# VH-VL binders against Inositol oxygenase (Miox), part 33

Target 1, 258 residues: Inositol oxygenase (Miox), of Mus musculus (Mouse) (q9qxn5)
Amino acid sequence: FRNYTSGPLLDRVFTTYKLMHTHQTVDFVSRKRIQYGSFSYKKMTIMEAVGMLDDLVDESDPDVDFPNSFHAFQTAEGIRKAHPDKDWFHLVGLLHDLGKIMALWGEPQWAVVGDTFPVGCRPQASVVFCDSTFQDNPDLQDPRYSTELGMYQPHCGLENVLMSWGHDEYLYQMMKFNKFSLPSEAFYMIRFHSFYPWHTGGDYRQLCSQQDLDMLPWVQEFNKFDLYTKCPDLPDVESLRPYYQGLIDKYCPGTLSW
Short names: E, the ipSAE of ESMFold2; O, the ipSAE of OpenDDE; V2, 0.75 times the mean of E and O plus 0.25 times the DockQ between their complexes.

## First folded at step 15 (VH-VL; framework fv_rocatinlimab)

Design m3 (from q2 with light chain S32K N94Y; at its last look DockQ between E and O 0.84; V2 from the best seeds 0.87)
Fold by OpenDDE, look of step 15:
Structure m3 (fold): chain C 258 residues (1-258), chain A 123 residues (1-123), chain B 107 residues (1-107)
Amino acid sequence: as target 1 above (258 residues)
Amino acid sequence: QITLKESGPTLVKPKQTLTLTCTFSGFSLSTYGVGVSWIRQPPGKALEWLAVIFWDDDKLYSPSLKSRLTITKDTSKNQVVLTMTNMDPVDTATYYCARRSPGDYEGWYFDLWGQGTLVTVSS
Amino acid sequence: EIVLTQSPGTLSLSPGERATLSCRASESVDYKYLAWYQQKPGQAPRLLIYGASSRATGIPDRFSGSGSGTDFTLTISRLEPEDFAVYYCQQYGYSLTFGGGTKVEIK
């Protein structure tokens, strides 16, 4: 439940965020966008990608130590129960963390996992560890990036904001590249589900367009399941596979470019 | 004044390795944000980005040519070297080194270019 | 990858006329990450526009860039004799790709 004040994994979590908040710069994000923008690392199906998550430990997560694939199914099933009429939303639950596969390709954890935030402007107070982790970020020494708005115009819209690089942005771009037939709400959830300063902290509203505000409730709705479906009782993944394969076939079929 | 200049062989045989050197002045690869790229252009055709190396020794390659390319730097000499293996006549092109615009860290556009060197691959 | 299609392939105009060059992307280019270059015969490309609409240092104001999403335009308001050249667009939203070029020639 996002306990950053205590627990056996606190030191690891803090270290990860310190690295993140030090190295996530406008330049860094720009490089990653170019590096991954061609989606030439691997060709595989969604289920293959889900399987790969089991090899990953999220060093930013203080709460769970079980495979990420189980979390994916837990999230999806939670959504399915609450929203039986929206099968696309079930699929969003399964997909949301698939971008973490970048870590398996050698990308450091601080560039893959954890909360996201806008680069190119001053971090706002609701960013986790904000007061103790940004002192070495070179962007904060740049007058262009060190003010509240930084390089952005008021209410420019989150689509025009450069987010810290991670699994959210990667997967969002991957979904666009591969032409997933999901609704716009799904894309917003994927892109911003880790943007906690925004959807939970209430910050960065000065950057938001009306569209962003209209989509905010969806991101918040998704977040309920992302946080509260994490439990020791693991789902019977094998029994669930046929259902979710059907959704995959419907919205994002076949071998995809990653 | 900022200058970039390409040097290396102008004729390469098929299957051989091409080695090109970019020598520049007026800026340093030790400066934050600085990157030097190689870009080629076949005669009468469009431009193609090949590789970039940054001040922090980070490297990126064209996905289609990654397996054939190696980019390195010597900061003390203000040089960047590109090697390209298994050359083929289709690789005949003018090869440019170019600077990524400094200070615009969002940007991947090139504000300064060398004159280019024509490399012909022929038996 | 994002493919940039430039049109027309050749534009024949007279000095003093307005030139409009198109660059169409196969996919939307975020943040207007598009650049324009001018290349004269036997010379390296010269940066004209970056960020879709920002003029590079030393570039005359007769050059302007516009557009967003998939459609971008380079406009030369009044052609000068030295403006007859090949023009390339380049996107840097996702990977780096160049258009095929538009040749602006004297009519």
Scores: ipSAE 0.911, ipTM 0.956, lowest interface PAE 0.5, mean pLDDT 95
Fold by ESMFold2, look of step 15:
Structure m3 (fold): chain C 258 residues (1-258), chain A 123 residues (1-123), chain B 107 residues (1-107)
Amino acid sequence: as target 1 above (258 residues)
Amino acid sequence: QITLKESGPTLVKPKQTLTLTCTFSGFSLSTYGVGVSWIRQPPGKALEWLAVIFWDDDKLYSPSLKSRLTITKDTSKNQVVLTMTNMDPVDTATYYCARRSPGDYEGWYFDLWGQGTLVTVSS
Amino acid sequence: EIVLTQSPGTLSLSPGERATLSCRASESVDYKYLAWYQQKPGQAPRLLIYGASSRATGIPDRFSGSGSGTDFTLTISRLEPEDFAVYYCQQYGYSLTFGGGTKVEIK
């Protein structure tokens, strides 16, 4: 599973989560939604965005210090092998990390990468470094946000929860804005794939609706392939490009707004 | 007694730069979650949001006008300043400064407004 | 971009009557992110309602808001002389947009 205990990257990973857990607040998330919600930063194709990932290292990843473009193809090919009849699912693998391009536009790593968590309620135990990283978060001193449910009603549904800002929600909203013709499972998996406290840790079920329970197996299935690709073996991306360009032409063609 | 008041030129020629100052009292931009926005209204038309600056000096701009706008603050003077370049007759409007909901961190509604200042752009 | 369409453009009523103002969004808007304003000639807007249904400080209970999804309503249960003004809706989900307004005038 994910290694947060030892390794050459641990200090960088801890620093990223300390900043995230200090600065991700209800106020911060609401500002980021307005900042990015009009998708006015760049017009480019999916493959152009994949190429831009070559310039980025994910500082929240404890297991691999490696550019994300190869991870995208590794994840996609793992899904293709296991689910050959679901071409949209292969494409989810390619797409899922494209929201990380925000880091190339000057967003700090802690607002782009890493595990997500709900703002506006008390962090639960499976949140990475939970015991040592939230002490300076101002929301925890606010009685509206410091209880188990915080600002939320029981079982309100994850679509009604403010998740910490990062590449999951940015990409989900970009896909909606550009009207991708993927099935609803694809949108849901991308939106919540970094919510490890929930889909892997079993926390936050008090916020989930029946829709979330029905979708959880899809997120867990995707997660198998996301974790699978933490190996150093790299795919031959140039030989794979024609296949994935065909999927892009089918589901999300042309120049898109980012 | 909480107030905001806009000041600056009321007549600007095309292609000139407009600078407007919002001076406020009764609240502070050092208070967590507080933001001050500029919003304009052309005569007889709807409101249009322009920019906001927050207590932590973060700034957001209307995407369509971002290249022409700069917002800054001077917390010690309780002032927020908007600069808008390359003015055009279509920019003729009443310009308001307004406070973003100070206690509602999800809120982007404006609970307190200045009286507004009419800026006319003509030769 | 989410477009807010307000109807009617003008609503002609007498004092004491009930006013019903509509705001329709081009895409679904979370009800938590809808506000209503009143504006009189020569004055700044005045916040009436936020979160679709919550009254701002000092707003009389004759003003109420409701709605979800794409359809939102401002109701004035009993018009008073000071209520004849223009009313704007605003959404603030993932962007900030204002409606075109409804003028409430004396019949």
Scores: ipSAE 0.834, ipTM 0.924, lowest interface PAE 0.9, mean pLDDT 91
ESMFold2 (binder alone), look of step 15: mean pLDDT 90; pTM 0.923

Design m4 (from q2 with light chain N94F; at its last look DockQ between E and O 0.92; V2 from the best seeds 0.85)
Fold by ESMFold2, look of step 15:
Structure m4 (fold): chain C 258 residues (1-258), chain A 123 residues (1-123), chain B 107 residues (1-107)
Amino acid sequence: as target 1 above (258 residues)
Amino acid sequence: QITLKESGPTLVKPKQTLTLTCTFSGFSLSTYGVGVSWIRQPPGKALEWLAVIFWDDDKLYSPSLKSRLTITKDTSKNQVVLTMTNMDPVDTATYYCARRSPGDYEGWYFDLWGQGTLVTVSS
Amino acid sequence: EIVLTQSPGTLSLSPGERATLSCRASESVDYSYLAWYQQKPGQAPRLLIYGASSRATGIPDRFSGSGSGTDFTLTISRLEPEDFAVYYCQQYGFSLTFGGGTKVEIK
């Protein structure tokens, strides 16, 4: 499924992944970590950030061409229906794509959206368009990065793997910087929800620790709601806002640093 | 031999613009992954990173100072230039240029430093 | 923001003694990406250690680094006269910050 062959927006999707797989390198990712590591771009609340997603359409998505803010509420409501007793998990659904706001700050979409992959090692077969998009990535010519393990030790744990830069890692680090009071499962799901080669494709197990194996079911459960709630049925967000504002007040209140 | 050297004015009045030049030899900013940073140190205080420019002309700035800073390069002259506007007495410091960890692409440590130039901001 | 707190502020020792300098981070430093620098009066900093424990080129083996997470240590096994200086730690795990320094001086 991840190697898209149809859809009204396929040329845009392929171009995004071609640029991503050409330019996401160990050097690039390390620069982005420093660039965003002080969270000094903007002060705003979670709901203000959700509102900014009204201006964003995810160019890596072949199936829809409308603002990503509706996806946040659709995902959250899907989780709420299936897991009514886990209010923190409802909030994960609302939050998970907020890192996409970087695209509104001048970042190219290939550095923000789409499936993630480890830099610093050979890409695995289930990476989207793997056979046709990595030819111009300079890391593949570096013997430190061109083997199956690359710069990593076996089973070092995904927390020790340098993932391609995008909304997953940005948001994970923003949540830690602002000291969100969510469970560790929430942070883990946010950090790795776009790592489809791993949680869906079964690749990169040579990098996983026992913690990653224990967390995989949580990421897969989240993916059920992320993947299947991308329909054009638009939620009544104003009727939902009071509930989610209550969760924001509980777990990540107030004006946050972005 | 690899060297960096800072040059520019040593005394600046408040509200003036400071321009500093880093001239280096023994390496090139055209080499993949190479970056040159500016770092300052107020007298008796800790180091403070200001800005970096990379081989591909990408630039990063300290968030607290980014509205006042501009970094540029001239690869043919082996020079990096920092401009800092609206100088204030609190900006009195020794200003260093330094090379970012060459060949260690995930690293952000500075393996080679210029001698530094003291800039005093006084009326 | 990760704050680096160095202790002690001043360490008074004699040549030949072992120096142990601490750098504590307010949060875990990703990948143990921590560097140590030496700075003598009127001179630029000199890189000693990167990646918490890797010695920079040309640095004598009496300098060693250790630690992970929030607690990092620079050890000078036998102080030489030229080692009396200020020492700074610097983290580069996700952002970039410097510690306030530890002055190693002659007792």
Scores: ipSAE 0.741, ipTM 0.880, lowest interface PAE 1.3, mean pLDDT 90
Fold by OpenDDE, look of step 15:
Structure m4 (fold): chain C 258 residues (1-258), chain A 123 residues (1-123), chain B 107 residues (1-107)
Amino acid sequence: as target 1 above (258 residues)
Amino acid sequence: QITLKESGPTLVKPKQTLTLTCTFSGFSLSTYGVGVSWIRQPPGKALEWLAVIFWDDDKLYSPSLKSRLTITKDTSKNQVVLTMTNMDPVDTATYYCARRSPGDYEGWYFDLWGQGTLVTVSS
Amino acid sequence: EIVLTQSPGTLSLSPGERATLSCRASESVDYSYLAWYQQKPGQAPRLLIYGASSRATGIPDRFSGSGSGTDFTLTISRLEPEDFAVYYCQQYGFSLTFGGGTKVEIK
């Protein structure tokens, strides 16, 4: 999966990333943090949010065109099979893309979906379409943001890095705001699962702390399921709901603020 | 020299709409990264951010007051206008317009302020 | 919403003394996005510190900011007569909120 060289959706994918790499700036990310920081858009349960994903088409995904809710359950079931002893990890599979609901609220796709990358520094080579999509990014004309480290100190830790805005950062902050009782590994996976330049490309290590390196294997483990569970064989969602509702009740119960 | 100045009525009746204008000089809302905010302060109380408008006409509002607030700009006149509907005595405050720090695009602090205008809501 | 609690409410000191003002956040403030303002009676707030520890342009070096996470401090090393005012902290980590203020008054 993640074929960016061929396919009927390639043009759409490229267009989305071109917009993303043009408009994702330090200023943009800063604004989005303030805009969503109060989580006042909607009050709903996790399962309601999962249902909303059915109305979303991810324009950055070159491989699948079925509803995102199915992908959520596919991912979760994959994790469940491989890691039966970690029920929190099953839930991470279900949750990981819920931040995409921002698209339903009017955010453009390039501000919601796709790979993430650090803003405020030069994009590294493993960023998808790196050589053809950043020409119009105003930050790259700023000497503060156009070097390898940009505005950051060496090994400052990813917690101190501004990531491009998207479903990862939104959901991570939402989870914190609503005080999910998940382990730190879960939060890390949610926040950085789309940071492919890092966990797959091997880039941005100059920004990483020891904590980041310690957490990297978890993100990579999650990524296996995120990528390889995408198949045309759709799960029986209705049969799975009771199990995952139980996990929701355990770790993130009730009506939440989005 | 950079200046900001608030203007508008100082007395508003309950349920009426408040319209305030911020006139500024020394910078332009056509400049990348520039934003102008409204912030209010009830007498003897803390500050409260209300709204911001940016050079690209993007707008953000306080979530609690969003339904009552409208912010607009006239770049050619260097003016920003705030309207607030359904005024109540609890909305009595000094209203400030303030500039977001220019050039620090991650910053949401305000480096320049108007003198403020006291708006009293009373029957 | 991140709530900022400033302490003490009032600080009574004499010129020449050291002032230490506290701003505590109900949650960790991301990236140390915290600002301090000074406000004198009948005047608009004046920016003192941003990014928790960076002095704004024209601010004397007797003003300093420190802290991270949930605990932030504004220090005035030696109070000048013009420093008696109300001081507010403001966070912009993931929302915009102000503290309740600390009044520094002359003893």
Scores: ipSAE 0.917, ipTM 0.961, lowest interface PAE 0.5, mean pLDDT 95
ESMFold2 (binder alone), look of step 15: mean pLDDT 89; pTM 0.898

Design m5 (from q2 with heavy chain S101T, light chain N94Y; at its last look DockQ between E and O 0.89; V2 from the best seeds 0.87)
Fold by OpenDDE, look of step 15:
Structure m5 (fold): chain C 258 residues (1-258), chain A 123 residues (1-123), chain B 107 residues (1-107)
Amino acid sequence: as target 1 above (258 residues)
Amino acid sequence: QITLKESGPTLVKPKQTLTLTCTFSGFSLSTYGVGVSWIRQPPGKALEWLAVIFWDDDKLYSPSLKSRLTITKDTSKNQVVLTMTNMDPVDTATYYCARRTPGDYEGWYFDLWGQGTLVTVSS
Amino acid sequence: EIVLTQSPGTLSLSPGERATLSCRASESVDYSYLAWYQQKPGQAPRLLIYGASSRATGIPDRFSGSGSGTDFTLTISRLEPEDFAVYYCQQYGYSLTFGGGTKVEIK
C-alpha cells in the first residue's frame, strides 16, 4: 500500500504528483476556495454522492483498481469493528473520500486526489516525490513562500494554514456549510487524513498548535483503516446500506449542497 | 499610474444583452496573479460581485448569475469585457471594474476601481 | 453563503469623535479574510483594510480593523471631515459577499 517506488501505475502516479506540486500554489488554493465555497454545483444526498464515486478513478492510488465506494464501506466497516461504541466514527469512514466528486465535475486529478501539503511554505522532505516535483512551482520563487515557515507564524495551528486543494479540504468545508452534527474529531480527520507528511512523516510540527497535537492521534487512528482495509474482498454494500443510511440520517440528513 | 474605466451603453431594454468594456492602464493581464473583476451596485444598495478573469484566462462567476454572465479579455488591448443576458429592471446599477490586489495571492479584495458606469434597464 | 450584517445602519457623529462600526458574519470567516471599503457619494469604493486588520497603502492610521470569526470591527479613532461616508465590509473566506453598509454622517 502506498508504494511509490514500483508498480504498473507508477508513471501515472508520478505524473499526477508532478502536476500537483507544480500547480498547487497559494493563488490556486485561494481561487478554489472561492469557486467551491458556495457549494452550488449540486444538491444530493450522501448516499447519492457515494454512488458517484464509482465513476471515478483515483490516479494517485498505485494499488486500488476497484470502485471507490467499496473502499468507503471497507473503511467504515473496519472502523465499526474496532470502535463499535463510536457510530460517528463509522460514518467518517464512509464520508472521507466523497470530496473526490470534484473530479467528475471537470476538476483535474491533481487538484482532487493525492497527499496534501501546506502551500505558502517550503515543502518538507516527507512530501512524496519532494526532490523531483516542485522545481516548477512558482511559489518557491517567492521569498514569502520559500522558507520553512513561509507566510506562517510558528505554531500558528493548522486551522490557520492553507492546505493544498483537494477532496479533504473541499469535504471539510462542505461539512461545515451543511452543518453536519459530527464531533470536532470527525472534521479533523476529514480535513487532514491525506496530510501524510504530518501524521506519518512527522513533519510540519513547527506549524502545529497544541490542539493539532491533541487531534493527531485521531488522524493516525483513522489512517490505519484508510490504508489497511483496502482488499480484494469487497463488502456486501447492499446489506450495509441500511445501517449507514441510519447514520447519515442522524448526522447529515437530507439533500445537501455540494 | 493605474487606471480603470468602464464603457458601454447606459440604457438597455428589458431582455436585451448588456456588454460592458473595462479598459485599464498601468498593469497587464499577462502578469502572474493579476485578475480583473466586475462588481455592481444598485442605487442606494450594497455591492455585488459578478465575475473575475485572470491572466491565465481562468474565470469565476457569481453562482446566482453564472448562467447570464460571460467574461473575456484582450490582453493586447488591456480590456476586459462583460456580457450579461436577459437584462431586467432589477439589474439597474452602477457597474464597476476592479483589480484584485496584486501580489497578495490569498487575497480577494480590490485595491483599484474604475469610476463605474450607471446602466439603467428600462422600456 | 456568508451573510454580513453591518451595524448600525447609520452612525451620526461629530468631527473628532471615535467611530466604531460592526460587521457580523452569519458564520465564521476563515483566516480573517475580511476587507473594509469607504465609499463617498458618486465615487467608487476605496479599499481601507484587508485581512481584517491590515491597512491598505495610503490609508491613515486613524483607521483600524480588528476581529475574527464572526465579529469584525472598523474603528476610526478621530473622525475627520472627509471620513463621513458609507463603509462596507467584504468577506472572501468562502465566497465574495459584501455587507449592507454603515453610513457615517455628520451630527
Scores: ipSAE 0.916, ipTM 0.961, lowest interface PAE 0.5, mean pLDDT 95
Fold by ESMFold2, look of step 15:
Structure m5 (fold): chain C 258 residues (1-258), chain A 123 residues (1-123), chain B 107 residues (1-107)
Amino acid sequence: as target 1 above (258 residues)
Amino acid sequence: QITLKESGPTLVKPKQTLTLTCTFSGFSLSTYGVGVSWIRQPPGKALEWLAVIFWDDDKLYSPSLKSRLTITKDTSKNQVVLTMTNMDPVDTATYYCARRTPGDYEGWYFDLWGQGTLVTVSS
Amino acid sequence: EIVLTQSPGTLSLSPGERATLSCRASESVDYSYLAWYQQKPGQAPRLLIYGASSRATGIPDRFSGSGSGTDFTLTISRLEPEDFAVYYCQQYGYSLTFGGGTKVEIK
């Protein structure tokens, strides 16, 4: 499981997950959907958004303490080397964490970063720090949400599951709102890439449809690059910018609504 | 019996500030998950959501109108107050307060409504 | 934002007839979070259906909702005299928008 026991930033990571698992409820997620669903906060390009991540360090990451903007290029370049013929997949690497800009707009990081989990049903064992962080979540006292399926039907499909609110769902919905011309696999990977209890832990299969099973290998492939590019080596962003600007111009051009 | 009732001026001049009060009975805004919203309906037109305030004092506003709106509550009086600045004749509408469902925490539908109050904005 | 287009604008029927009201969304409504309301002249809206197909408390079973994605339907299986009113749909996926209404009137 992803239960961290050591690392130079463990206290910060545990606190982030404790707050997340306390405050991410069906009620909370339902409010965030409406709060962010109209994409009326800012107009900016993808590269402007990447630049804003220079000011953000992900407090849920136990091993890395550098700006998330470099992580975007590291992930993208890892994918580019392994999948040189899938230019849309290179762009997924650049894009995948851009929803973290919400932390710069006043959202607490526990509502933006970190592993996601379904609200409205019992947390499964592979949810990080599951044994020690859900004690104060009010949904767990509600019989509608305390069972394995909770408020969900068996195999309803992850598109019908309310995930904890954060950068995955925000960015997925922003991409839909702005009509990105990426393949459906790209949208799916971004939407669920932080759902480690499912794609890595093997939990929550009772909620999955056949589409989710078909997409799982894509999410797992993306995860290889997201997990293994978190190192202190910083890319030469300026030399990479022209290539990724070309991909932006192809798939998500211009000034976008955030 | 659960009730909501809107009160406030029915005639407002352009550029003035409108203040409306929702007084409710039979439920409490201190109950987990409960919200009270303001929704308006111009004559002969569709409904438009304006704002909500929740039991924990969290607030959300319609993005197109948020610079003009303030919502507050007085839980001890079972009251929610909407303030809307810079009124214009196009803001003429029936204004409703409504309860966001107290037992369906994922739902954003309104199960109980006040009777509404017509506010006319005219010089 | 998601625009809800209701059709027809006016539906002229007699008591006892079946009414079928359409609500079409400009984009898919996530989770089928779609509600229907009835509104009579001079009165507040009355919730009929939520979640596309769930009847609200106290709503008779002649009212039913169906649909998903972009296409939703309210059906009144047998019109009663009190059912002649305006009907609105409302989506609550990632925003809150209402349709323009369908007036059901006596032929």
Scores: ipSAE 0.801, ipTM 0.905, lowest interface PAE 1.0, mean pLDDT 91
ESMFold2 (binder alone), look of step 15: mean pLDDT 89; pTM 0.906

